# Designs tried in a protein design chat: VH-VL binders against q9umr5. Part 211

Target 1, 268 residues: q9umr5
Amino acid sequence: SYKPVIVVHGLFDSSYSFRHLLEYINETHPGTVVTVLDLFDGRESLRPLWEQVQGFREAVVPIMAKAPQGVHLICYSQGGLVCRALLSVMDDHNVDSFISLSSPQMGQYGDTDYLKWLFPTSMRSNLYRICYSPWGQEFSICNYWHDPHHDDLYLNASSFLALINGERDHPNATVWRKNFLRVGHLVLIGGPDDGVITPWQSSFFGFYDANETVLEMEEQLVYLRDSFGLKTLLARGAIVRCPMAGISHTAWHSNRTLYETCIEPWLS

## First folded at step 8 (VH-VL)

Design gg91 (framework fv_mavrilimumab)
Fold by ESMFold2-Fast, scan of step 8:
Structure gg91 (fold): chain C 268 residues (1-268), chain A 123 residues (1-123), chain B 111 residues (1-111)
Amino acid sequence: as target 1 above (268 residues)
Amino acid sequence: QVQLVQSGAEVKKPGASVKVSCKVSGYTLTELSIHWVRQAPGKGLEWMGGFDPEEGEPVYAQRFQGRVTMTEDTSTDTAYMELSSLRSEDTAVYYCATVSYDWKTGRYSFDYWGQGTMVTVSS
Amino acid sequence: QSVLTQPPSVSGAPGQRVTISCTGSSSNIGAGYDVSWYQQLPGTAPKLLIYGNSNRPSGVPDRFSGSKSGTSASLAITGLQAEDEADYYCQSYDSSLSGWVFGGGTKLTVL
C-alpha cells in the first residue's frame, strides 16, 4: 500500500484548497491516506512560524507513529517553510518525500496583496522597517521577509528563516542539520509565472544579491557551507528540481500536468 | 445582504426537463459561487453541483452527470439548474445557495440559501 | 445513502444539553475537510449554523458550538429551547466523490 501523505497549507489557505490535489492522488495512487492539516487556517496563518511549527509538530507525530514505513509531506507556499523547520526540529521524523510546492525557501522580496492588506501604506522597499522589528517578527510573513538591500538587518532580526537556513548561528544547528538529512527526497517545485513568490527562484534556493541579480542555489553560502545539508542531499541524489512555466501561485495544487510531472513520481 | 429568489413551483411529466432559476440581489452573480442542493419530501439534503469558486466552471455530483446542466446569465444576475429525463424520484424541493470563502477563518460555507422550488414529477 | 452518518433523532428537555454526532471517513472529515452544520426549521430552507468546524455566523447564539476530531464532528446545543426543534445536517467535502456531502439529518425534539 502507499505511504500516507500529509499536506501543509500556506498563507490564508484551508484544506478545501487542496481538493484537486487529493483527487489526483486518489486517481493515481488509490488507497493513499491523505491528511490536510487543518491548523493555522485563514488569519491564523499570520501567526509566528515557530508557533505554527509547534502546532503542526503535535499534529504530525501520531500520523508518523502509525506509519512506520514512512510518510510523504506536500507543503505549499509558506507551508514549505513550516515543513523545513519540522524536519529539523523532529529527532524522529520518518519523511520519505518532502515536496515543496512554490515555497520561498530563501525568503520573499515582493509586493503582494497580502502585504497591502496587512501593511496598507508600505512598499517592498520600506517593509524592512516593520518586519525587522520585534513586533513585525510576530507575523509569519515577516519571518521570511528577506530584503536584499538590508541583508545585515535580515541576518540580525529574522527569528525564523535566517536560523533555519543556517545564515545565522544557532545552538541547535548541528542537531537540526542531522535531523533534516534523514529526509529521503527533497522535491522543489516552482516557476516564473507564479506571480507571488519573488524571486520565483527562491523556491529552488536561489535569491537576489544586493543588485537584485538572482544567484542560484549552488552559489549560495548556505549551500557552499552545507549549513543544513543541501550540498550533502544534492551529492546523495536526493534533490529533485521541477520548474514549470504557466502556473500562477494559487494553481500549483490544482494543475493536473504539474501533479503528473512533479508530484506523482515521488509518492510511493 | 445577499438575497436569492427562486422561480415558482413546477409540475412535470416523466421524461420531461425542468429549469429552475435563482435571481441574485445584493451582489453581482460574478462575485458569487452558486450551488444547487435538493431535498425529496421527508428526506435529507443532496448536493447536485455548482460553479467552482476558483475555476468558474460547473462541477456536478456523479449521479447527476449527463442529466444536469448549470448555467449563469450575468446580464440578469440569474443562475439556472436544468435537470433532464425526469423520474418520479426527482420530486423534491430544489435550493440554490451561495458558497463563500471566509479568508479570516480560511473556511468555505453555504452561507445564503434561496427559498426553494418544489418540482413535482407525476403522470 | 448518506456519506456522513448522523443519528436519526435526538431529544432533550428545556435547559439541557444535547450533542449531535456526524461520522465520516478518511476521504472527507478524516482527510482534513471542514464540517459545517445547518438548521432546518419546519417548512423553511436550511440556515447556516456553524461553519469551519466551530465558527458561528452573526446572529447564531453561543449555545451552539461545533467540534471535530479524527473522522467525526459534533454539534453541541446547550440551554435547549423549544425554538431549537428542527432538523440538523452536517456537511463536508469528499475527495473520492469530488463533491460536497451531507449527513442524513438529525431530528431534534425538545420534550
Scores: ipSAE 0.545, ipTM 0.835, lowest interface PAE 3.0, mean pLDDT 91

Design gg92 (framework fv_mavrilimumab)
Fold by OpenDDE, second read of step 9:
Structure gg92 (fold): chain C 268 residues (1-268), chain A 123 residues (1-123), chain B 111 residues (1-111)
Amino acid sequence: as target 1 above (268 residues)
Amino acid sequence: QVQLVQSGAEVKKPGASVKVSCKVSGYTLTELSIHWVRQAPGKGLEWMGGFDPEDGEAVYAQRFQGRVTMTEDTSTDTAYMELSSLRSEDTAVYYCATVSYDWKTGRYSFDYWGQGTMVTVSS
Amino acid sequence: QSVLTQPPSVSGAPGQRVTISCTGSSSNIGAGYDVSWYQQLPGTAPKLLIYGNSNRPSGVPDRFSGSKSGTSASLAITGLQAEDEADYYCQSYDSSLSGWVFGGGTKLTVL
């Protein structure tokens, strides 16, 4: 039998958004128990990411308990960060494949429709004033806002991304790293035509330097220091990078070719 | 709300052992991370050790390694700290405290404290 | 002796502003670990006053504020009141010691 698949949605999503993905899984892996977690849907996805992590944790624990052979996670967009944090705080998870589907794993620094809606008068260059405030950190988007020009503020004020990245030291950094390393495979999916994740390389742990030059994962301090286990995962062949062009952000979970190429191989 | 109630004062001789208890209420012990901090008379606070909030393993301050043992009885929601080979310098008020992780801010804190247990070591 | 250094005492008159410094090193405050502050009234257990550098738990007046910069942190108390007379301790985590560390404590006297 196939391992259960748990799906975690992104910003403003619902379970309905993943109807095509469920169809693909059912067709190619009949009998697979797929659970799209119906938590923090729509506007509730703006709640702090740690709160979401806690909620999703409560939901996945019983699923994992019933699947001693392991489970697969498919986590879309913002959900990819939720899942990564989830795997970091859980010392007993049994995730085989962690599929990060167009997630801003290294953060977000770009104007998007989401930002315009929430912060219509804020420009990308000024969003740090809001996001790195106490009230700003009450919004999920700000939890992974990563301003390359205000690194000090990011490191100090980011209540989520900086912590799970191990960029800001905390007492559980070593344990979180250990927990995250329990994953069998980390599958990173994204592409240049996404249009939302900025830079799109963030889905592969690439990100801007102080000059807004995009550096790859292997050039990042989190990798070089192996702060949460990327270097270790890569070394043991546990990281899969699956870039694909021609896919917009809202289509990653509904593209058959993408599914067959980047997702399906890891659902066995 | 979390409440921590500690055992009563102890008087011990050098070389003896002392075991202080900390009973938890409001939440279950399995939901909390208990740490121990002591304070010698007229002195500051000193962290002794505790359980990791996420890992659940006991971690001790280097100074007390091999001499301190922290345990938990989940059936009675009671945490214990045992200190052996007592010395006069171990005379102090011993506190149990919860170390919590704030899921909104991602910050740790010693947010709840017991009333303290005075341990006197004298010949 | 303490890993974190605090002044042994500070004083102020009612209504005044006082600050208590907490100086660490590159292995604790300077490493990015948060600073918490605790208030200990005479004969009582410590009470959490500030956590995560600048956050106040419920019930703590906004007269109390915390900040952190570099390897140091500071607790500020405005509108000093007689009831504020207590010992104050800063706390952080030290990577070199693999453990939590406290400052030596500061006795605040309200004149």
Scores: ipSAE 0.007, ipTM 0.480, lowest interface PAE 11.6, mean pLDDT 92
Fold by ESMFold2-Fast, scan of step 8:
Structure gg92 (fold): chain C 268 residues (1-268), chain A 123 residues (1-123), chain B 111 residues (1-111)
Amino acid sequence: as target 1 above (268 residues)
Amino acid sequence: QVQLVQSGAEVKKPGASVKVSCKVSGYTLTELSIHWVRQAPGKGLEWMGGFDPEDGEAVYAQRFQGRVTMTEDTSTDTAYMELSSLRSEDTAVYYCATVSYDWKTGRYSFDYWGQGTMVTVSS
Amino acid sequence: QSVLTQPPSVSGAPGQRVTISCTGSSSNIGAGYDVSWYQQLPGTAPKLLIYGNSNRPSGVPDRFSGSKSGTSASLAITGLQAEDEADYYCQSYDSSLSGWVFGGGTKLTVL
């Protein structure tokens, strides 16, 4: 029988948005119990990420408790960052596959419709003034804003991403790393035609340097220092990279070929 | 406000087809996703199909696949549901309804309903 | 047959609280799909009463409330009034059927 699957959504999503994903899972792995967590939907997805982590943790605990052989996580867009933090703060998680669907794991530095709605006159070059304020950090999207031209401000002001990535020290860092390393597989999915996640390589722990040249995961200080376990996971053969072209940001959970290639193999 | 006005009652023989219309006012048809729900006399509601509000594709309930066709005429703001090979069990009130996304809550609902069209199939 | 199970009838006196259950499975409510509730007065089209588990459209009094837990949802009506006498339907999405599904309906009688 298959391990249960927990789905964590992104910005302004609904559980209905994952209907195709659940249909694919039911077709290939019939009998799988799949739960899309319907917390922080719509504009509540803008709540601070640590608040979302607390709420999703409360929902995930009973599901994990009922599945002693383990669970799989499929975490879409912003939801992938929620899942990163869940795996770090939970001493007792039993996650086998963590499947990250086009999530900005190293952060976001690009204009999106969400940002234009919230901050209509802002450009990516000046959004750091808002996001790295205490007020800005009350919005989820600012919790993973990563301006490569103001890395000092990002490191000092990011209340979420810089901490879970181990880019800024935290008293719990050693425990968070130990907990994260309990994961069986880290499956990273993303692609150049996403159109929202900027740079798209952020989904694979790549990111811009100060000249906006993308440096891949293995060139990041986070990886080189093994701050939360990426180097250790890669050495164990536990990191899977599955890039795919031709998929827009809202289509990762509704593309059958993507599902069969990148997701289905990890749903034991 | 959105208003959905449906065509009048129909009486059909078994084996015939019926085409029910749903005229939209207050909004343009292109702004809405129209779905169809039927209700046999004294029975509950049964979803038949509609245009998916996220991808715009027509989706039909499995039991009506092959017998139902849903179309839209944007020039007249009218949606249509055609059901073929009618049986006596198809006697029902047929409703059109809008499916809307509330971005504030992240939720979908069937928020506006037509008045219903009675289709009677008798031998 | 209905995919979501509701009691066929429920009754209460004016001023009382009544609750209507909607029992689903792992392929619908249990999968995280939200629940909507519709009120159908005799001879009329259904009217949206609750959407997204617990949200009220404008014009729906606050004595109507919805909740969801596990594979089930519930509609609560407090301060029951004669005008509440109607049929009530729950609705969700079902991944096994790839479509929207309704409960069998509950006839509420105000005594």
Scores: ipSAE 0.748, ipTM 0.887, lowest interface PAE 1.5, mean pLDDT 92

Design gg93 (framework fv_mavrilimumab)
Fold by OpenDDE, second read of step 9:
Structure gg93 (fold): chain C 268 residues (1-268), chain A 123 residues (1-123), chain B 111 residues (1-111)
Amino acid sequence: as target 1 above (268 residues)
Amino acid sequence: QVQLVQSGAEVKKPGASVKVSCKVSGYTLTELSIHWVRQAPGKGLEWMGGFDPEDGEIVYAQRFQGRVTMTEDTSTDTAYMELSSLRSEDTAVYYCATVSYDWKTGRYSFDYWGQGTMVTVSS
Amino acid sequence: QSVLTQPPSVSGAPGQRVTISCTGSSSNIGAGYDVSWYQQLPGTAPKLLIYGNSNRPSGVPDRFSGSKSGTSASLAITGLQAEDEADYYCQSYDSSLSGWVFGGGTKLTVL
């Protein structure tokens, strides 16, 4: 039998967004128990990510308990960060494949149309003034806002991304790293035509330097310091990078070719 | 909680310049949008300028353009407002204030104010 | 002279209800920009009283309320108290001026 699949949605999503993915899984892996978690849907996805992590934790614990052989996680967009945090705080998770589907794993620094309607009165270059404030950090998007021009402010004010990355020292950093390393495979999916994740390489733990030059995962301090286990995972062959062009952000979970190439191989 | 502490009273001659400081605490200056508002004796409030998130830059009221300069020193968490070519009508209490944006409601507000700095321009 | 027009003064007895009007134009309140209200006690800096037309910051009693309609806004104070004696200013944004604007202020006297 196939391991259960748990799906975590992204910003402003609902379970309905994953109807095609469910179809693909049912067709290629008949009998798979797929659970799309309908938590923090719509506007509720703007709630602080730690709150979301707690809610999703409560939902996945019973699923994991019924699947002693392990489960797979498919986490889309913002959901990918939620899942990474989830795996960091859970010392007893049994996740085999963690599939990060076009997630801003290294943060977001983009002023896309997707975000402009939400933040119409703020420019990308100055969003730090709001996002790194205490009230800004009450919104999920600000929890992974990563301004490359204000690194000190990011490190000190980010209440989520900087912590799960181990970029800011905290008492749980070692334990979180240990927990996250329990994952069997980390599957990173994204692409240059996403149009939302900025830079798109963030889905592969790439990100801007101070000159807005995109550096790869292996050039990042979090990797070099192995602050949350990326270097270790890569060394053990546990990281899979699956880039794909021609896919917009809202289509990652509904593209059959993407599914067959980047998702299906890891659902066994 | 944000606290704004301004520099002391100033007495200037016409044609001179004045530079008022506003030190922030509780939050860093980089986290705040500082604006300046003045009030002539017995008169109303007048917006002078400040950082505008929509424009992504410091903007000045048209009345003061070319005569006012607003700067920030992030190392000391201090905002400055310099007004040149002072006139008698510039006699006023000058306030620094934070303009905050509520993401939930999409609303701006001048939510914290300094204690004010009296600037007197007299010959 | 002020972009937003307020009555220069209003008065009321303790316990009464008073309202302060703020009249704008099509380039500010009428353009959909929010109205905020500030209370300025004698010899002090202004204090935010209402933001976003009708929202109260923490610490502001519910006897203060704000509303907006068309090109005008209104501040209502119920159960008037002696400590309410102050100057009140409305504020909005003006697209034609590309800047924030204040009303001329209203002196509230508690009789």
Scores: ipSAE 0.000, ipTM 0.469, lowest interface PAE 13.5, mean pLDDT 92
Fold by ESMFold2-Fast, scan of step 8:
Structure gg93 (fold): chain C 268 residues (1-268), chain A 123 residues (1-123), chain B 111 residues (1-111)
Amino acid sequence: as target 1 above (268 residues)
Amino acid sequence: QVQLVQSGAEVKKPGASVKVSCKVSGYTLTELSIHWVRQAPGKGLEWMGGFDPEDGEIVYAQRFQGRVTMTEDTSTDTAYMELSSLRSEDTAVYYCATVSYDWKTGRYSFDYWGQGTMVTVSS
Amino acid sequence: QSVLTQPPSVSGAPGQRVTISCTGSSSNIGAGYDVSWYQQLPGTAPKLLIYGNSNRPSGVPDRFSGSKSGTSASLAITGLQAEDEADYYCQSYDSSLSGWVFGGGTKLTVL
């Protein structure tokens, strides 16, 4: 009856953090097989995102193989970027709904406790010196650090986000776009009270310009050039935008109203 | 480092209530999440409930809802578990335990346990 | 009975290896929740032995190891010693019950 659901967590998360989400799914879609992938948990969530993509790919293959009718992905925070790359590198994925819970799809430019723990003397204004080095790119959070004041360095040094967003050329870009476009629905969720994802509109493919003014998805070069398929998906009616105020970063997977409004409709 | 010391054994009649205490030392109660687990003689472990650090509130196992109340006194670093309407099948050792999150592994565990409090329910 | 199934007993000789299984379902281990293991010596409180499938807390010797695959988990004990004679419990979280669950326990006898 219901398609299986695969959950990909974020930075420093555990499977336990998704218990409420699984409860909601069981209540509204009883019998749904839900699997939270318990790979790259805790400190391992800091490993390079391409390494995480490889590991998660190996884990999702048997789940997708058991579900010829398709699967849904629910991907939280950093996990949304992992899922973006999974959908691009897998030439045989059968994902119907890709539900992105407050993921920094255009990158992150904000001072958070996670960054302070990793780089205690750094400010958002100078983190580009660390993140855009080869050493910095060995940390997942630097893979999606997007300093709007040093966009040239981001484009040159980003080993992950700039490539999957098609902001820098890659030999596999055409295949990645073709694969990503096989997704049934791209469901984007986020909100102004998140408190971690900066700017919060990054969850909807909006981001800062050089003056720190947020430009929305339709004003981004990646959208206008259709670099990985956003414009095509929007034209097909396959992009769903579900912003909600009043939800902090760690509450997206545990708020019943959010689930009923933004997630539940896309699990059929 | 964390030490949990529980109150002494209790003998109660059916229909009575029992309140078990768990005194925390080595850390403050506000830094810890205390959960309660019981074990009937010769039987396995059964989770009853405890403070969920992610929800910021006490959660109870379904079968004990309506009969169990868990409270905390931060001024004395003591957690309490009160079980009402006692039956003979409530005869068990009751344990308090800390539930901790290890950020390095992203994992939760019941890492420190009290010595246990034997509660006997008999006529 | 128990939500997580363990064999009621297992036996081994000193110096040998034993494995204790913990079988769950799609609502707990199969849903991706990790598994912890506890050792309970006679007359004592349970002690954390393994957490997060395979991690050892400080002070637990490396002859104790844990693993997880699909809907099941295993605890392996190598180099059995008389002091290992105890009850062993697995634990996970269950989404259908919205709570923590334990296995029924396995009594290890060292021959």
Scores: ipSAE 0.774, ipTM 0.893, lowest interface PAE 1.4, mean pLDDT 92

Design gg94 (framework fv_mavrilimumab)
Fold by ESMFold2-Fast, scan of step 8:
Structure gg94 (fold): chain C 268 residues (1-268), chain A 123 residues (1-123), chain B 111 residues (1-111)
Amino acid sequence: as target 1 above (268 residues)
Amino acid sequence: QVQLVQSGAEVKKPGASVKVSCKVSGYTLTELSIHWVRQAPGKGLEWMGGFDPEDGEPVYAQRFQGRVTMTEDTSTDTAYMELSSLRSEDTAVYYCATTSYDWKTGRYSFDYWGQGTMVTVSS
Amino acid sequence: QSVLTQPPSVSGAPGQRVTISCTGSSSNIGAGYDVSWYQQLPGTAPKLLIYGNSNRPSGVPDRFSGSKSGTSASLAITGLQAEDEADYYCQSYDSSLSGWVFGGGTKLTVL
């Protein structure tokens, strides 16, 4: 029988957005129990990411407890960062495949309609003034805002992403790394036509340097120092990279070819 | 304020087809997705199909696939549901309803309903 | 047959509390799809009463509340009034059927 699948949605999103994904899973892996966590939906997705991690943690514990053979996580956009933190803070998770759908794993630095709606007069070049304040860090989007021109401010002010990536020291870092390394597979999915995640390579742990030149995962300090286990996972063959062109940000969970190529093989 | 006005009652013979209309006012049809739900006398609600609000394509309940066709005319803000090969079991009140997404809560609902169209299949 | 199971009837006296259950499965409510509730007065079209498990549209009094847990949902009506006498339907989405599903309906009688 197939392992249960837990789905974590993204910014301004909800369970219904994943109906196509669940239909694909039902077609290829009939009998799979799939649960989309209907927490922090709509504008509640703007709540601080550590608050969301606590809520999602409470929801996944009973599901994992009922599945001693393991579970799979499919985590979309902002939800991929929630899942990153879940795998680190849970001393006893039994996640086999962690499938990250176009999530800004190294952060976000882009002018999008979401930002213009929330902060209409701000540009990406000026958003650091809001996001790297205590007030700004009460919004999920600011928790993973990563301005490459103000990296010192990001490192000092980010209450979430800099900590979970091991870019700033934390007392629990060693335990978080040990917990994260229990994952069976880290499946990274994203692509150049996403249109929201900026740079799109953030979904693969790449990111801008100070000149906005993208450096890939293996050139990142967090990888080189193995801060939370990326180098160890890659060495044991546990990281899967699945880039696909032609897919916009809201289509990652509703494209059949993407599902068959990047997701289906990891749903044992 | 959204209003849905449906066409009048119909009496059809077995084997015929019926086409029910649903006129939208207060908003344009392009801003809404229409779904169709029927209710046989003394029975519960049964979803037949509708336009997916995210995909913009019609989707039909499996038991009606091949017999039902749902279309929308945006120039007249009118949605249509055509059911063919009518049987006595198709006697029911047919409702159109709008579906909308509330971004604040992240939720979908069938928020406005037409008055219903009685379709009787007899003789 | 209905995919979501509701009791066929419930009854209460004015001022009392009644609860209507809606039992689903792993392919609908259990999969994380939210639940809406509709009130149908005799001879009228259904009216949206609750959406997204627990949200009330404008004009619906707070005597009506919804909740969801596991594979089931509940509609609670407090301070029961004669005008609440109606049929109540739950609704969710079902991934195995790729469509919307309704409960069989519950007739509420106010004694």
Scores: ipSAE 0.608, ipTM 0.849, lowest interface PAE 2.4, mean pLDDT 91

Design gg95 (framework fv_mavrilimumab)
Fold by ESMFold2-Fast, scan of step 8:
Parts: sequence; structure tokens; C-alpha cells
Structure gg95 (fold): chain C 268 residues (1-268), chain A 123 residues (1-123), chain B 111 residues (1-111)
Amino acid sequence: as target 1 above (268 residues)
Amino acid sequence: QVQLVQSGAEVKKPGASVKVSCKVSGYTLTELSIHWVRQAPGKGLEWMGGFDPEDGEPVYAQRFQGRVTMTEDTSTDTAYMELSSLRSEDTAVYYCATGSYDWKTGRYSFDYWGQGTMVTVSS
Amino acid sequence: QSVLTQPPSVSGAPGQRVTISCTGSSSNIGAGYDVSWYQQLPGTAPKLLIYGNSNRPSGVPDRFSGSKSGTSASLAITGLQAEDEADYYCQSYDSSLSGWVFGGGTKLTVL
């Protein structure tokens, strides 16, 4: 009998996007109960991430309650940030594997078609003027915009990512760290050909410094200070890194080789 | 505006094959995923298969695998559904429909339908 | 038997509200796949009425609404009119079958 799997989608996405993933799970782990959370789909994925966290929290509570042996999370793109926050705010989660599928864990700093649709005249160099305003922080994509040339503005204005990463103080930080550390495995997936997540190493807690040189997870202050438990998880052997080349952003949930290599081993 | 125009009614004998066409106008066939749905007289809708928008490959309902073949001619914007080894139970109206993904809502739907093609299999 | 279960018929008087249910399982609606509804007037092709659980295409009156909960979905028709007499079909995706599935259809009669 396999643990239930809960799937959280990304920006401008819905449950239908995961049909191939569910097919793969059914082939390798027949009888697994898989629930793709059908919340904040399409344009609703632009709602503030804390609003999304509350809605997804209400949806996962009954699923987790029915599965005393534990559950797995598969969280795609922006959904990986939702899942980061869920694991921190829930005092009683029973998540075994948290599988983060190409999620911008340290933030985003890159021009994309999604940003150009929402902000047609935007370039990555000037988006900080919009995103780090109170109005901008009402959009999910601005909640994880991380301009490495305006890190002071990011730290002061980010209402979501800076807080869950422990980059800015929060009264609940100690409790959030304790809750997050209950996860069995943190499985990080991403790759250089994603084309959307910039830098792609953000999926592995790497990010740009002020010169746009990527520093990996172990060089980040959030890791060195163990702000939310990354250093502790790595020391206990609970972090899995699974990079794969040749996969574009919208293909992570529909590539069989990726599934077999990076996801399948962590579904018990 | 998208419009789907299907070929005319067919009468076939048991054991024969039928090939129904669906001509797409208003959009190019390469921009759409075509699905095939049938309806026996007085019965409900039954999905037979269609093109997966992500792969571009046809996917067939298990009941019809081995008997159905779906193809597309992009030069004429025409989709085809061929059903072989016909039985009297295959008497039905056969519809083509466009499957489209609305990225703004994140939703997939069969938004436009052809007029239907009656296929009668006589004993 | 259909993979999605609908009542074979429902009836209502003009001006009233009717609800048509669509019951699935853990491999379709229960897995989180959204539900579309189609209206089929006698002698015509089906028409998309609701997509993505609750969205209306242009031209569909707001008298038609959809909802989803657990393994089931519902289509509600308020202010029932004679022209609403038709067959109604729900549809979802089924991961175990790797394909689209329809409900058995519900014939709506306006009394």
C-alpha cells in the first residue's frame, strides 16, 4: 500500500497539466491515491501566495488526516513555494517526501512570457519598481521576485519569500523551522534547459549575488545560518538533488525519464 | 471563428471499414487538438480518442484500440477517423471536436464540435 | 455503465431551479480533474455549456452554473425555460484510463 500523493500546480496551471505524471505513478505504484489540488487555477494563480497557502492548507488537512502513515507532496514551479510555506505553518503535517519540481526556491530574476503578459513593458532590470510596491506584492509572481541588484528592497518589501527563507525576521520563524524539519525528504529537481526559472539553480537554493554570479546553496546565508533547517536536513541525509538537462519548464511533469530517475524512488 | 465540417452519412456492411473526415476552418489544424466522440441512437456520448496537445500523438480509448486509427492532413486542415471491423453496434453519429487549452484559466475543453456524421451498419 | 454517473432524467417547472449531479471516483473528479458540461438539443451536436468546473463560454446565460466537491460535480439551472429541454452530459479526465470520460447523460424535461 503506497502513501497518498498530493500535487500542487504552478503559475497559470491546473490539474489537467499533471495527467502524464498521474499515469506514470499509476504504472509504477498502482493503487496510489493521487489528488491534484484544483485550487488557484489559471489567473487565480496570480493571487498573493499567503492567500494560496491558506486555501491549499484547508484542502490538505483532511487528506493528511486520513493518511496516518504519511503523505507525499509533488509541487511544481510556483507550487513548490506554496508547499514550502505549508510545511512551515502546519504544526501537524505528516509529509514524508516533498518533491519540488523546478521551483524558484531562492526567487526569480528573469524575463518570461508570463511577466511580459502581466507587465508588458517590464524588463528584469526595472521590475523591482513594481514588485516591491504594496500593489505589486498582491501578485504571486512578485512575492518571489528577487532582484540581486536591489537586495535591500527585496528583504524589506517581500511579503512572502524573504520571510519563509528566514532572510527577514518573523515572530513565527522558530516554529516554522521546527515544523519544516519534520519532513522526511526534500527532493529538489531542476535543470539548465528549463528556460523560465532564472537562475535555474534557484530550484536547488542557489542564486545570483550582486554581480549575477550564481552562489550554490552551501554558500547562501540562509543555509549557513540554518534559518529554516536546510543545513540540518542536509546533515541528516534528507536532501536529494536531482538535476537533469534537456527539460523545458512545462515538461517536468510529463517526462518519463525524469519521473523514473528523480520522482519514482521517493514514492513509498 | 472555428468551424468543423464533417463528411456525409455512410452506410456500411458488417466487417467493413469507415473513414470519417473533419475539415477545420478559421484556425490551422496544427494549432488544435482534434477529438472523436460517438453517440449511438438514443445513447450517450462516448470518447473514442484524440490527439494529446502535449505530445501531438493520438491516444485511443481502450475499447477502440486495434480498431480505430486517427490521422491528420495539415496541408488540407483535415482530420480523419477510421474504424474497422464494423458491427451493427457501431451504428452511431460520429463527432469531431476541438480540444483547446485556455492558458488564462488553466482549463481544457472541447469547445467546438462538428455537425456529426451518421454511420449506419446494416445487417 | 458510464464511468461518471448522472441521473437519467430530471424535471422542473418554468422559473424553478434544477440540479444535475455527476458522480465520479478517485481516478477522475476525485483526483482533482475539472468537469465540463455539454448541452445537446434534439437533433443537434453537443454544445459546451460549462468548462473548468464553473466557467461559462461567451453566450451562455448566467442561469447555468457549475460546482465541484470531492468526487462529484453539479450543474445548476435557475429560472428554468422551455428551451432548456435537452440532454446534459458531464465530462472529466480519467487517469486510470488515460482518457476523457463522459457521464451517461441526463434528460431535462420542462413541465
Scores: ipSAE 0.342, ipTM 0.769, lowest interface PAE 5.1, mean pLDDT 91

